# Ledger of designs, part 4: VH-VL binders against Rho GTPase-activating protein 11A (ARHGAP11A)

Target 1, 191 residues: Rho GTPase-activating protein 11A (ARHGAP11A), of Homo sapiens (Human) (q6p4f7r49to239)
Amino acid sequence: VPFNALPHSAVPEYGHIPSFLVDACTSLEDHIHTEGLFRKSGSVIRLKALKNKVDHGEGCLSSAPPCDIAGLLKQFFRELPEPILPADLHEALLKAQQLGTEEKNKATLLLSCLLADHTVHVLRYFFNFLRNVSLRSSENKMDSSNLAVIFAPNLLQTSEGHEKMSSNTEKKLRLQAAVVQTLIDYASDIG

## First folded at step 11 (VH-VL; from j4 with heavy chain Y101W)

Design k4
Fold by OpenDDE, fold request of step 13:
Structure k4 (fold): chain C 191 residues (1-191), chain A 123 residues (1-123), chain B 111 residues (1-111)
Amino acid sequence: as target 1 above (191 residues)
Amino acid sequence: QVQLVQSGAEVKKPGASVKVSCKASGYTFTSYYIHWVRQAPGQGLEWIGYINPSGGDTYYNQKFKNRVTMTRDTSTSTAYMELSRLRSEDTAVYYCAREYWDESGYYDAFDIWGQGTTLTVSS
Amino acid sequence: DIQMTQSPSSLSASVGDRVTITCKASQSVDYEGDSYLNWYQQKPGKAPKLLIYAASRLQSGVPSRFSGSGSGTDFTLTISPVQAEDFATYYCQQSYDTPLTFGAGTKLELK
């Protein structure tokens, strides 16, 4: 189901955001300090159970371990019919990462302006959340770079991370992570 | 010492109910999932279900659905499994087990086990 | 349900031997690069003991002579060298899907 077809919540300053995303991020808010948040593997069976409950509108996230919620959040993006970062922007985004720092950031954000308004809102909301997580890196050990590595495959829906690694694949993964890191670091400027 | 201590052996008639207790010590009880597994005589292991740290969430193997109830008491650090409408096939050793987690995450691996509670269901 | 097939069902070995037990899942138990497969040792009259989790991670306190490998559907527990205290029944367990399921067990006996 495309995220546009999911239940949405009105979030001040961000607009209409998928309710699940709001609930998940809200639930994780008190756990941002958790070491290895999003890195730790969650229970797959609980992930499935949680997803089922969420799909049926059951409020179950508050009692779930943060790592399970985090896992569900990653899965949410991964299982979208299309990557939340559109495939047609991938090449340009990756190229942008090969520019100088200032130019890289500018180009990346400029490219984000090509995103649909709703997508911008969702990404701005989510990346601001990740930014907040990264700001607690002294505690959770999850800086924007670490988070980027984790979420790049989910947001871009690439499977390179699970394939046999080649030099070219490694480079691509690095660039993908760089894209996500930039978006985390400049979350408020997306779109 | 981290341990789970279960209640003693039970002998029940078919149709009866049994409630097995599992007392935890040596660790933060409210930080770990508790699973229940049984083992029929001379047989393998069969997963019954789990209960989350708060006790507010349970998941039961469909095989036991509507017959099993898992609860936990934080004040006494004790988990409970109740099995109703007992059958001869329910004769087994019942184990409570703590689900392991570390910095790498959860894998539904059970690192701490109770000593087991033998349930005999016979006429 | 995911069926876990262990082989062999039993085997005999001597102290010092290298023993390999296999576990096959009816479907992949991998998720996000991890294999949700655990190994347990059980001695008569005792509860199972966790040996390996996530296919290859050695549980704290477990001797290094135990090792796990594999991914997807095929997994292996290796004991090398076998010690006298290792004669027991070993179980694999998948945690990828509910219900959690165990293999039928492999009994390691002293030759």
Scores: ipSAE 0.861, ipTM 0.948, lowest interface PAE 0.5, mean pLDDT 95
Fold by ESMFold2, fold request of step 13:
Structure k4 (fold): chain C 191 residues (1-191), chain A 123 residues (1-123), chain B 111 residues (1-111)
Amino acid sequence: as target 1 above (191 residues)
Amino acid sequence: QVQLVQSGAEVKKPGASVKVSCKASGYTFTSYYIHWVRQAPGQGLEWIGYINPSGGDTYYNQKFKNRVTMTRDTSTSTAYMELSRLRSEDTAVYYCAREYWDESGYYDAFDIWGQGTTLTVSS
Amino acid sequence: DIQMTQSPSSLSASVGDRVTITCKASQSVDYEGDSYLNWYQQKPGKAPKLLIYAASRLQSGVPSRFSGSGSGTDFTLTISPVQAEDFATYYCQQSYDTPLTFGAGTKLELK
């Protein structure tokens, strides 16, 4: 199911956000100090069980380990039928990151103005959550650069590539992470 | 010392129920999942399910779903497994086991095991 | 359900030998670059003891003569050199999907 067809909750200052995203981010905020949040693996069998419960509208996140919730959140974006950042913008976003230091941030944020209003609200909500995680990096060891590396394949990758690493593949991965880091660092300026 | 201590051996007739206890000590009980595994005489290991002591959420192997109930009491750091409608093929040693985790994450390996509870089901 | 096939079912060795035990899963047990495969030792009348988790990571307190390798569907436990206390039954276990499943075991006996 496309993200705009999912159940939504009204969130002050952000509007209507998918209820799962609100539930997951809210639950993780109580555990934001967790070392290696998003880097540390959750249990694969529990991620599958939690996803099944969430798909059926069951509350289950409050007692789950933080790394399981974090894993489910990564999976949410990875498994959307269409990526939350529209695929037709991916190449332009990568090219924006090849500009000079000052211009790449402005170009990336300008490209975000092409997003639909609903998508902008969801992205602002989520990237402000990631920014809050990064601001606690002294405790959780997850700064915006680290979060960007982890989330780039979940936000910008179509799941087709079983490709051998090369210098071109590595450059693309670094540019994808740079896009995500800009969106984290400038979360309030998206759209 | 980190350990799991189980209740003693049980002898039951077919159709009865059994409840096995598993008391944890030496670690934070609510921080680790507890799994239950059984081993029939001369056979290998069979997974029954798990419980999250924080909150009490469970997951059961479908083979046992209608016959098993896992619970816990956080005030006594004790997990329980109840198996109902017993059959002779339920004769086995029943183990509780703690799920290991480290800085890399969760791999659902079992680092601490109870001593086992022998269940004999015979007419 | 993921079937775990261990080979051999039994083997004999002398103290000082190098032995290998194999474990094959009916489907890949890899997820995000990790292998969800664990190894246990069990002596008669005792609970299993964790040796290796995540295919190759040695559990604390386990001697370095134990090692694990493999990925995907094919895994190996190696004991080198075998010591007198190593004669036991060894089990692999996958944790990729429910139900969690174990191999049938490999009995290591003194020759």
Scores: ipSAE 0.438, ipTM 0.768, lowest interface PAE 2.7, mean pLDDT 87
Fold by ESMFold2, fold request of step 13:
Structure k4 (fold): chain C 191 residues (1-191), chain A 123 residues (1-123), chain B 111 residues (1-111)
Amino acid sequence: as target 1 above (191 residues)
Amino acid sequence: QVQLVQSGAEVKKPGASVKVSCKASGYTFTSYYIHWVRQAPGQGLEWIGYINPSGGDTYYNQKFKNRVTMTRDTSTSTAYMELSRLRSEDTAVYYCAREYWDESGYYDAFDIWGQGTTLTVSS
Amino acid sequence: DIQMTQSPSSLSASVGDRVTITCKASQSVDYEGDSYLNWYQQKPGKAPKLLIYAASRLQSGVPSRFSGSGSGTDFTLTISPVQAEDFATYYCQQSYDTPLTFGAGTKLELK
């Protein structure tokens, strides 16, 4: 289903955020010290079962292993009909990351000003959650670079999974991760 | 020593129910999923389903969905599987097994198995 | 359901031999760079014992003469050299999709 058709919860300081995202991030906050959070694979069969329960409104996240919840989060973004970062901005975001060191961040954040207000609220919410994870990297071993590599293919759906690895596709993947890392590191400045 | 110890052999008539216990020791019971697998005489292995001991959440192979119930008691570190409306085809050894996980994740392999509970369904 | 086909159904071998058992899934069991394929050993009257998980990862306490390889739909378990305690039945199991399914087994017998 489209992103804006999902159930939403009102979250102080952020606005209306998809309820699944709030539930998943809140559950993971209780386990933010988990080593390898988002890197460790969840059970493929349990992800399917959890998704079915969540789709039917069942409260199942409180007892689920953190890495299964993390897998649902990755799947949530990957399976949106349209990417949460609008596809027409992807090329510009990648170009912004090819600028000089200080200009990269400014250009990326300025491009975020082109997003609809609702999208900005959701991105701020989610990327602040990822920033909180990265701030605990001494315990969970997940810094912003690690998280960016993991989430880039889930958030920036411009990569073809069937394309052979080449120098151009490697550069594109690196730039996609750099976009995501900037958004994590500067989450409060999005929009 | 990590182990799963199951209840003893059962003989039942068609139409009855059976409840098999699986007591865990030597590890934190609520940290690992428990799966149930059966093996008919002279045959291979058949997966029945799993339970998360932490919250009691279950998932059943659709073949058994209306006849199987999995529960647990965290105070005794014991998982249970109940199979109802027994048929002669349910004659098998029933195993509980602990789901293994490591630093790279979950692959739904089973590292610790109970000794098995033999169920005979006969008139 | 994913069907798992093991070959051969039985093998005869001598102590010291190298044996290879194959397992073929009816569809790929790979997900995000990992293969969801596990191997077990079972002796008569005993519960199965995990040997290999994720296609190639050796379980703790399992001798290094056991090894697994393969990806996608085609997997192998290799025992080299075979020892006296290795005569048993071997099962592969996929964990990519529900229901979890096992191969029919390969019996390794003394020649």
Scores: ipSAE 0.452, ipTM 0.773, lowest interface PAE 2.6, mean pLDDT 87
Fold by ESMFold2, last read:
Structure k4 (fold): chain C 191 residues (1-191), chain A 123 residues (1-123), chain B 111 residues (1-111)
Amino acid sequence: as target 1 above (191 residues)
Amino acid sequence: QVQLVQSGAEVKKPGASVKVSCKASGYTFTSYYIHWVRQAPGQGLEWIGYINPSGGDTYYNQKFKNRVTMTRDTSTSTAYMELSRLRSEDTAVYYCAREYWDESGYYDAFDIWGQGTTLTVSS
Amino acid sequence: DIQMTQSPSSLSASVGDRVTITCKASQSVDYEGDSYLNWYQQKPGKAPKLLIYAASRLQSGVPSRFSGSGSGTDFTLTISPVQAEDFATYYCQQSYDTPLTFGAGTKLELK
């Protein structure tokens, strides 16, 4: 299902956000202390069943285990027909992270100004949620660096498998995580 | 002491129904999925389905979908499985089992099993 | 449905032997770097007992003479050295897709 065909909810301070994203993040907020939230493997069979129920509008997130909701949230971004971070910006975002310390954050945030208004609203909502998770890292053990490593492949897709790990592959992965970490740490400045 | 205690043996005729109970103790009942598995005499294990005790959400093996109902009562920490339109091939030991999970995640392995409930279906 | 094929269906061993039991899935049971494959021991008249989960992780209270390995479609359970209490039937189980399925079992008997 296309992104704009999904039901939306009006969220104070953020605007119109897909209802699934609001429901998932709200449910996870009640369990934000969960150790290894987003890092732990969810039940594959329950993830498949939960996704099917959500796609058919069944209210099931409040009773689902936190790690199953977290897995569904990761899958949501991975399976969007068009990535929430437009593919034509990925190269520039990676290049921005190769600048000096202060310039790389500013360049990354300036590139976010190229996003459509509705995309900015969704990204601010989601990345502020991730920032809130990272602020509870003393309980859940998930700081912004950890979350960035986990979410980078869900937001910045790799297009090819490699037979051998190379220094360029490692560098690309580090840059992708750095982009996501900047967006988490500066979530309020997106757009 | 974590345990699952099941109801006693049943003898039924073809076409009847049976309802097996599984009472949990020693842990938070609503925090762990309960699965049901059966084993025919001298045979291997067959998965029937699961229930989430928190909201009552269920998933059934398609083989049993129109004959099985799983329920629970959170006030007594008890899960139930009802099998209807019984046949002689439903003769088996029926187990309830608790999901296992650890700090690395959920793998739908079963760490605590009930003692089993023997069902005999004969005319 | 994912078919789980165990080999051998039975075997005989002496105390002190090294035993290997194999389990093959009809398709990969891996998801995001984890293998959704579990091993159980069952003695006559008793419920199964979890030995190994996620292909290679030893359940609490299970002796270290039990070990699991493998990924994708091919998995092994190894018992070394076999003890008198290990004569039982062993089952593998996949949890990658519904219905959850078990192998037909491998009966380990005393020679």
Scores: ipSAE 0.462, ipTM 0.766, lowest interface PAE 2.4, mean pLDDT 87

Design k4
Fold by OpenDDE, fold request of step 13:
Structure k4 (fold): chain C 191 residues (1-191), chain A 123 residues (1-123), chain B 111 residues (1-111)
Amino acid sequence: as target 1 above (191 residues)
Amino acid sequence: QVQLVQSGAEVKKPGASVKVSCKASGYTFTSYYIHWVRQAPGQGLEWIGYINPSGGDTYYNQKFKNRVTMTRDTSTSTAYMELSRLRSEDTAVYYCAREYWDESGYYDAFDIWGQGTTLTVSS
Amino acid sequence: DIQMTQSPSSLSASVGDRVTITCKASQSVDYEGDSYLNWYQQKPGKAPKLLIYAASRLQSGVPSRFSGSGSGTDFTLTISPVQAEDFATYYCQQSYDTPLTFGAGTKLELK
């Protein structure tokens, strides 16, 4: 289901955000200091169970382990019909990461202006959340770089394990992570 | 020492109910899922279900969904499994087990087991 | 339900031998690069003991002579060298889907 078709909540300063994202991020906020948040593997059977409950409108995230909620967030983006970061921007975004630091940041943010308004709102909300997580990296060990590595495949929906690892593939993965890291670090300037 | 201690053996008639207790010690009870597994005489292991750390969420094997109830008492660090409408086929050793987790995450692996509770269902 | 098939159902070995037990799942139990497959040891009259989790991760306190490998549908538990205390029944268990299911077990006997 496209994220536009999902239930949405009105979030001050951000606009209409998918309710699941709001609920998940809100739930995780109390656990933002948890070491390895988003890195630890969650229970697959509980992920499935939680997803089913969420799909039926049942409130269940408050009692779930942070790792399971984190897993649901990753899954949410991965299972969108299209990547939340549109495929037509991928090449330009990756190229932007090869620029100098200031130019990289500027180019990446300019490219984000090509996103649909609703997408901008969702991404701004989510990346600000990730930024908040990263600000607690002294405790949770999840800085923006670590988070970027974890979320890049999910946000860009790049092939997982279907390609043999090559030097070019590795470079691409690094650039993809760099895109996400930039967006985390400058979350408030997206769009 | 981390351990789970279960209640004693039970002998029940068909149609009756049984409630097995599982007392935890040596660790933070409210930080771990508890699973229940049974083993019929000379047979393999059969998963019954789990209860989350707070006791507010349970998941039962569909085979037992209408007959099993799992609960927790935080004040006594005790988990309970109640099985109703007992049948001869329910004769087994019942285990409570703690779900393991570490820095790598959850894999629904059971690292601590109770000693088992033998249930005999016979006319 | 995911069916777990262990092979062999029983085997005999001597102390010092290398033994291999296989477990086959009716469908893949992999998720996000991890295999949700665990191995247990059970001795008569005792509860199972966790040996391996996530297909290849050795549980703390378990001797290094135990090792697990595999992914997808095919998994292997290896004991090398077998010690006197290792004669027991071994079970694989999948945690990819509900209900959680176990293999029928492999009994390792002294030759």
Scores: ipSAE 0.861, ipTM 0.949, lowest interface PAE 0.5, mean pLDDT 95
Fold by ESMFold2, look of step 11:
Structure k4 (fold): chain C 191 residues (1-191), chain A 123 residues (1-123), chain B 111 residues (1-111)
Amino acid sequence: as target 1 above (191 residues)
Amino acid sequence: QVQLVQSGAEVKKPGASVKVSCKASGYTFTSYYIHWVRQAPGQGLEWIGYINPSGGDTYYNQKFKNRVTMTRDTSTSTAYMELSRLRSEDTAVYYCAREYWDESGYYDAFDIWGQGTTLTVSS
Amino acid sequence: DIQMTQSPSSLSASVGDRVTITCKASQSVDYEGDSYLNWYQQKPGKAPKLLIYAASRLQSGVPSRFSGSGSGTDFTLTISPVQAEDFATYYCQQSYDTPLTFGAGTKLELK
């Protein structure tokens, strides 16, 4: 299902956000101290069952284990028909990260100004949530660098989903993670 | 010290129901999923389903879906499995098992098993 | 349903031997770099005991003479050296998809 066709909830300060994203992030906020949140695997069989319930509009997240909800969040972004970060911006975002230290963050945030207003609101919501997770890294061990490595393949997936590891592929993966880390660290400045 | 203790052996006639209990001790009952697995005489293991003790949510093997109900009582740290419309083919040992997890996540392996409850269904 | 085929169905060994037991899944049980394949030991009249989870990870309290390997569809449990207490039936189990399924078992007997 396209992103804009999903049910939405009104969220103060952010506007209309997909209800699944609100439900998942809200449920995880109660468990933000969880060591390895987003790094630890959820149960594969439960992820499949949970996705089926969510696709049929069933409320099911409040009692699910945090790592299962986290896995479903990763899957949500990975399986959108169109990436939430528009694919035509991916190459520019990667090039922005090859600039000098100060310039790369500014260029990345300037590129986010090209996003539609609704997309900006959703990205601010989600990346602010990830930033809040990273601010608890002394407890959960998930700093913005760790979160970026995990979410980069879910947000910046290239054509055909899996590439063999090589020196050029490693550089691309590092740049993809750097894009996501900037968006986490500067979440309030997106758009 | 961590253990699952099940209710005693049952003898039933075809068409009856049975409810097996599984009492947890030595760990936080609501932190671990409970699965049910059975083993017919001289045969291998067959998965029945699971329950999340925290919220009571269940998932059943479709083979049993219309005949099995799993519940729990968090105040007594006890899981239950009820199987209805019993047939002679339901003769088996029924186990409850705790789902293991570690620092890397969940692999749906079962680290603690109950001692088993023998069910005999005969006419 | 994912079918799990174990071989051999039974085997005889002496104390000190190296034993291998294989388990083949009807489809891959890998997800995001992990193999969802577990191994259990069961002695007569007793509940199964977890030996190996995630194909190769040794459960706490299990002797290092037990090891697991493999990925995708093909998995191996190795016991080396076999001890007197290891004569039992061994089961593999996949946890990639419901229903969770077990192999038919491999009985390890004293020669």
Scores: ipSAE 0.581, ipTM 0.816, lowest interface PAE 1.7, mean pLDDT 88
Fold by ESMFold2, look of step 12:
Structure k4 (fold): chain C 191 residues (1-191), chain A 123 residues (1-123), chain B 111 residues (1-111)
Amino acid sequence: as target 1 above (191 residues)
Amino acid sequence: QVQLVQSGAEVKKPGASVKVSCKASGYTFTSYYIHWVRQAPGQGLEWIGYINPSGGDTYYNQKFKNRVTMTRDTSTSTAYMELSRLRSEDTAVYYCAREYWDESGYYDAFDIWGQGTTLTVSS
Amino acid sequence: DIQMTQSPSSLSASVGDRVTITCKASQSVDYEGDSYLNWYQQKPGKAPKLLIYAASRLQSGVPSRFSGSGSGTDFTLTISPVQAEDFATYYCQQSYDTPLTFGAGTKLELK
């Protein structure tokens, strides 16, 4: 199911955001000090059980371990039928990161102006959450660079995502992480 | 000292039920999932299910789903497993086990085991 | 259900030997770069004892003569050198999918 067809909650300052995303992020904010949040793997058997509960409308995640909720959040983006960052912008976003230092940030944020308004609201919400996590890196050990490496493959996937590792693939992965890091660091400027 | 201490041996007739207790000490009971595993005489290990002591959520092996109930009492740091409609094939040692986790994640390995509760189901 | 096949079912060794025990899963037990495969030792009348988790990570307090390796479907427990206290039954266990399943065990006996 595309993200715009999911149930939504109204969130002050952000608008209508998928209810799962609101529930997951607010629950994780209660655990923002968790060391290795998003890096530490959740239990794979419990991720499957939690997904089943969420799919059947049991939307309270408050008793689940933080790393299980974090894993479910990564899975949410990875399994969208269409990437939340439109695939036709991926190449432009990568090229923007190959510009000079100040130009690459401006170009990346300027490309975000091409996104639909609803997509911009969801991305601002999510990337502001990731920025909040990164600002607590002294406690949780997860700075924006770490988070970018983790989320880049979940946000910038292709439908044929079984590419083999090579020097060109490594460069692409580094650029993808750089895109995500810019969006985290400048979350309020998206759109 | 981290421990799981189980209730004593049980002898039951077919059709009866049994409730095994598992008391935790030396750690924060609600921070670790508890699993139940059994071992028939001379045989290997069989997983029954788990309980999250925080909140009480359970998951059961389909083989036992209609006959097993897992509960916990956080005030006494005790997990329970009840197995109903017993048959001779349920004769086994029943273990509770604590789920291990480390700085890299959860792997559903069991680092602390109870001593086992022997259940005999006979005519 | 994921079937776990251990080989051999039993073996004999002397103190000082190097032994290997194989565990094969009916499907991959890898997720996000980790292998969800654990190893236990069990002595008669005793509960199992965790040796190795995540295929290769040694549990605290377990001697370094125990090691684990493998990924995907094929895993190995190695004991080198075997000590007198190592004669026991060894089980692998997958934690990738429910029901969690164990191998049938490998009994290590004194030659």
Scores: ipSAE 0.548, ipTM 0.799, lowest interface PAE 1.9, mean pLDDT 89
Fold by OpenDDE, last read:
Structure k4 (fold): chain C 191 residues (1-191), chain A 123 residues (1-123), chain B 111 residues (1-111)
Amino acid sequence: as target 1 above (191 residues)
Amino acid sequence: QVQLVQSGAEVKKPGASVKVSCKASGYTFTSYYIHWVRQAPGQGLEWIGYINPSGGDTYYNQKFKNRVTMTRDTSTSTAYMELSRLRSEDTAVYYCAREYWDESGYYDAFDIWGQGTTLTVSS
Amino acid sequence: DIQMTQSPSSLSASVGDRVTITCKASQSVDYEGDSYLNWYQQKPGKAPKLLIYAASRLQSGVPSRFSGSGSGTDFTLTISPVQAEDFATYYCQQSYDTPLTFGAGTKLELK
């Protein structure tokens, strides 16, 4: 199901955001200091159970462990029919990361202006959440770079992670992570 | 030391109920899921279900869904499993087990086990 | 349900030997790059003991002579060299889907 077809909540300053994202991020807000948040693997059976409850409109996230909620967030983006960062922008986004720092940031944000308005709202909301997580990196050890490595495959929905590692594959993964890191660091400027 | 200590052996008749206790010590009880597993004589292991740290969430194997109830008492660091409408096939050793987690995450692996509670169901 | 098939059901070995036990899942138990497969050792009259989790991660306190490998549907537990205290029954367990299921066990006996 495309995220546009999911239940949405009105979030001040962000617009209409998928309710699941709002609930998940809100639930994790009290746990953003948790070491290794998003890095730890969750229980697959619990993820499945939680997802089922969420799909049926049950409010179950408040009692779920942070790692499970984190797992659901990753899964949410990964299982979208299309990557939240559109595939047609991937090449340009990756090229942008090979520019100088200032040019990289400007180019990346400029490319984000090509996103649909609704996508911009969702990404701005989510990346601001990740930015908040990264601001607690002294505690949780999850800076924007670490978070980027974790979420890049989910947001870009690339399959390179399952391929044999090569110098080219490694470079691509690094560039993908760089894209996500830039978007985290400049979350408020997306779109 | 970290350990789970279960209640003693039970002998029940078919149709009866049994409630097994599992007392935890040596660790933060409210930080770990508790699972229950049974083993019939000379047989393998069968998973019954789990209860989350707070006790507010449970998941039961469908095989036991209508007969099993898992609870926790945080004040005594004790987990309970009640099985009702007992059958001869329920004769087994019942184990409580702590679900392991570390920096890598959760894999529903059980690192600490109770010593087991033998349940005999016979007419 | 995911069926777990262990092979062999029993085997004999001597102290010092290298033994391999296999576990096959009826479907893949991999998720996000991890294999949700655990190995346990059980001695008569005792509760199971966790040896390996996530297919290849050695549980703390478990001797390094135990190792796990595999992914997808095929997994292996290796004991090398076998010690006298290793004669027991070994179980694999999948945690990819409910209900959690165990293999039927492999009994390692002294030759």
Scores: ipSAE 0.860, ipTM 0.949, lowest interface PAE 0.5, mean pLDDT 95

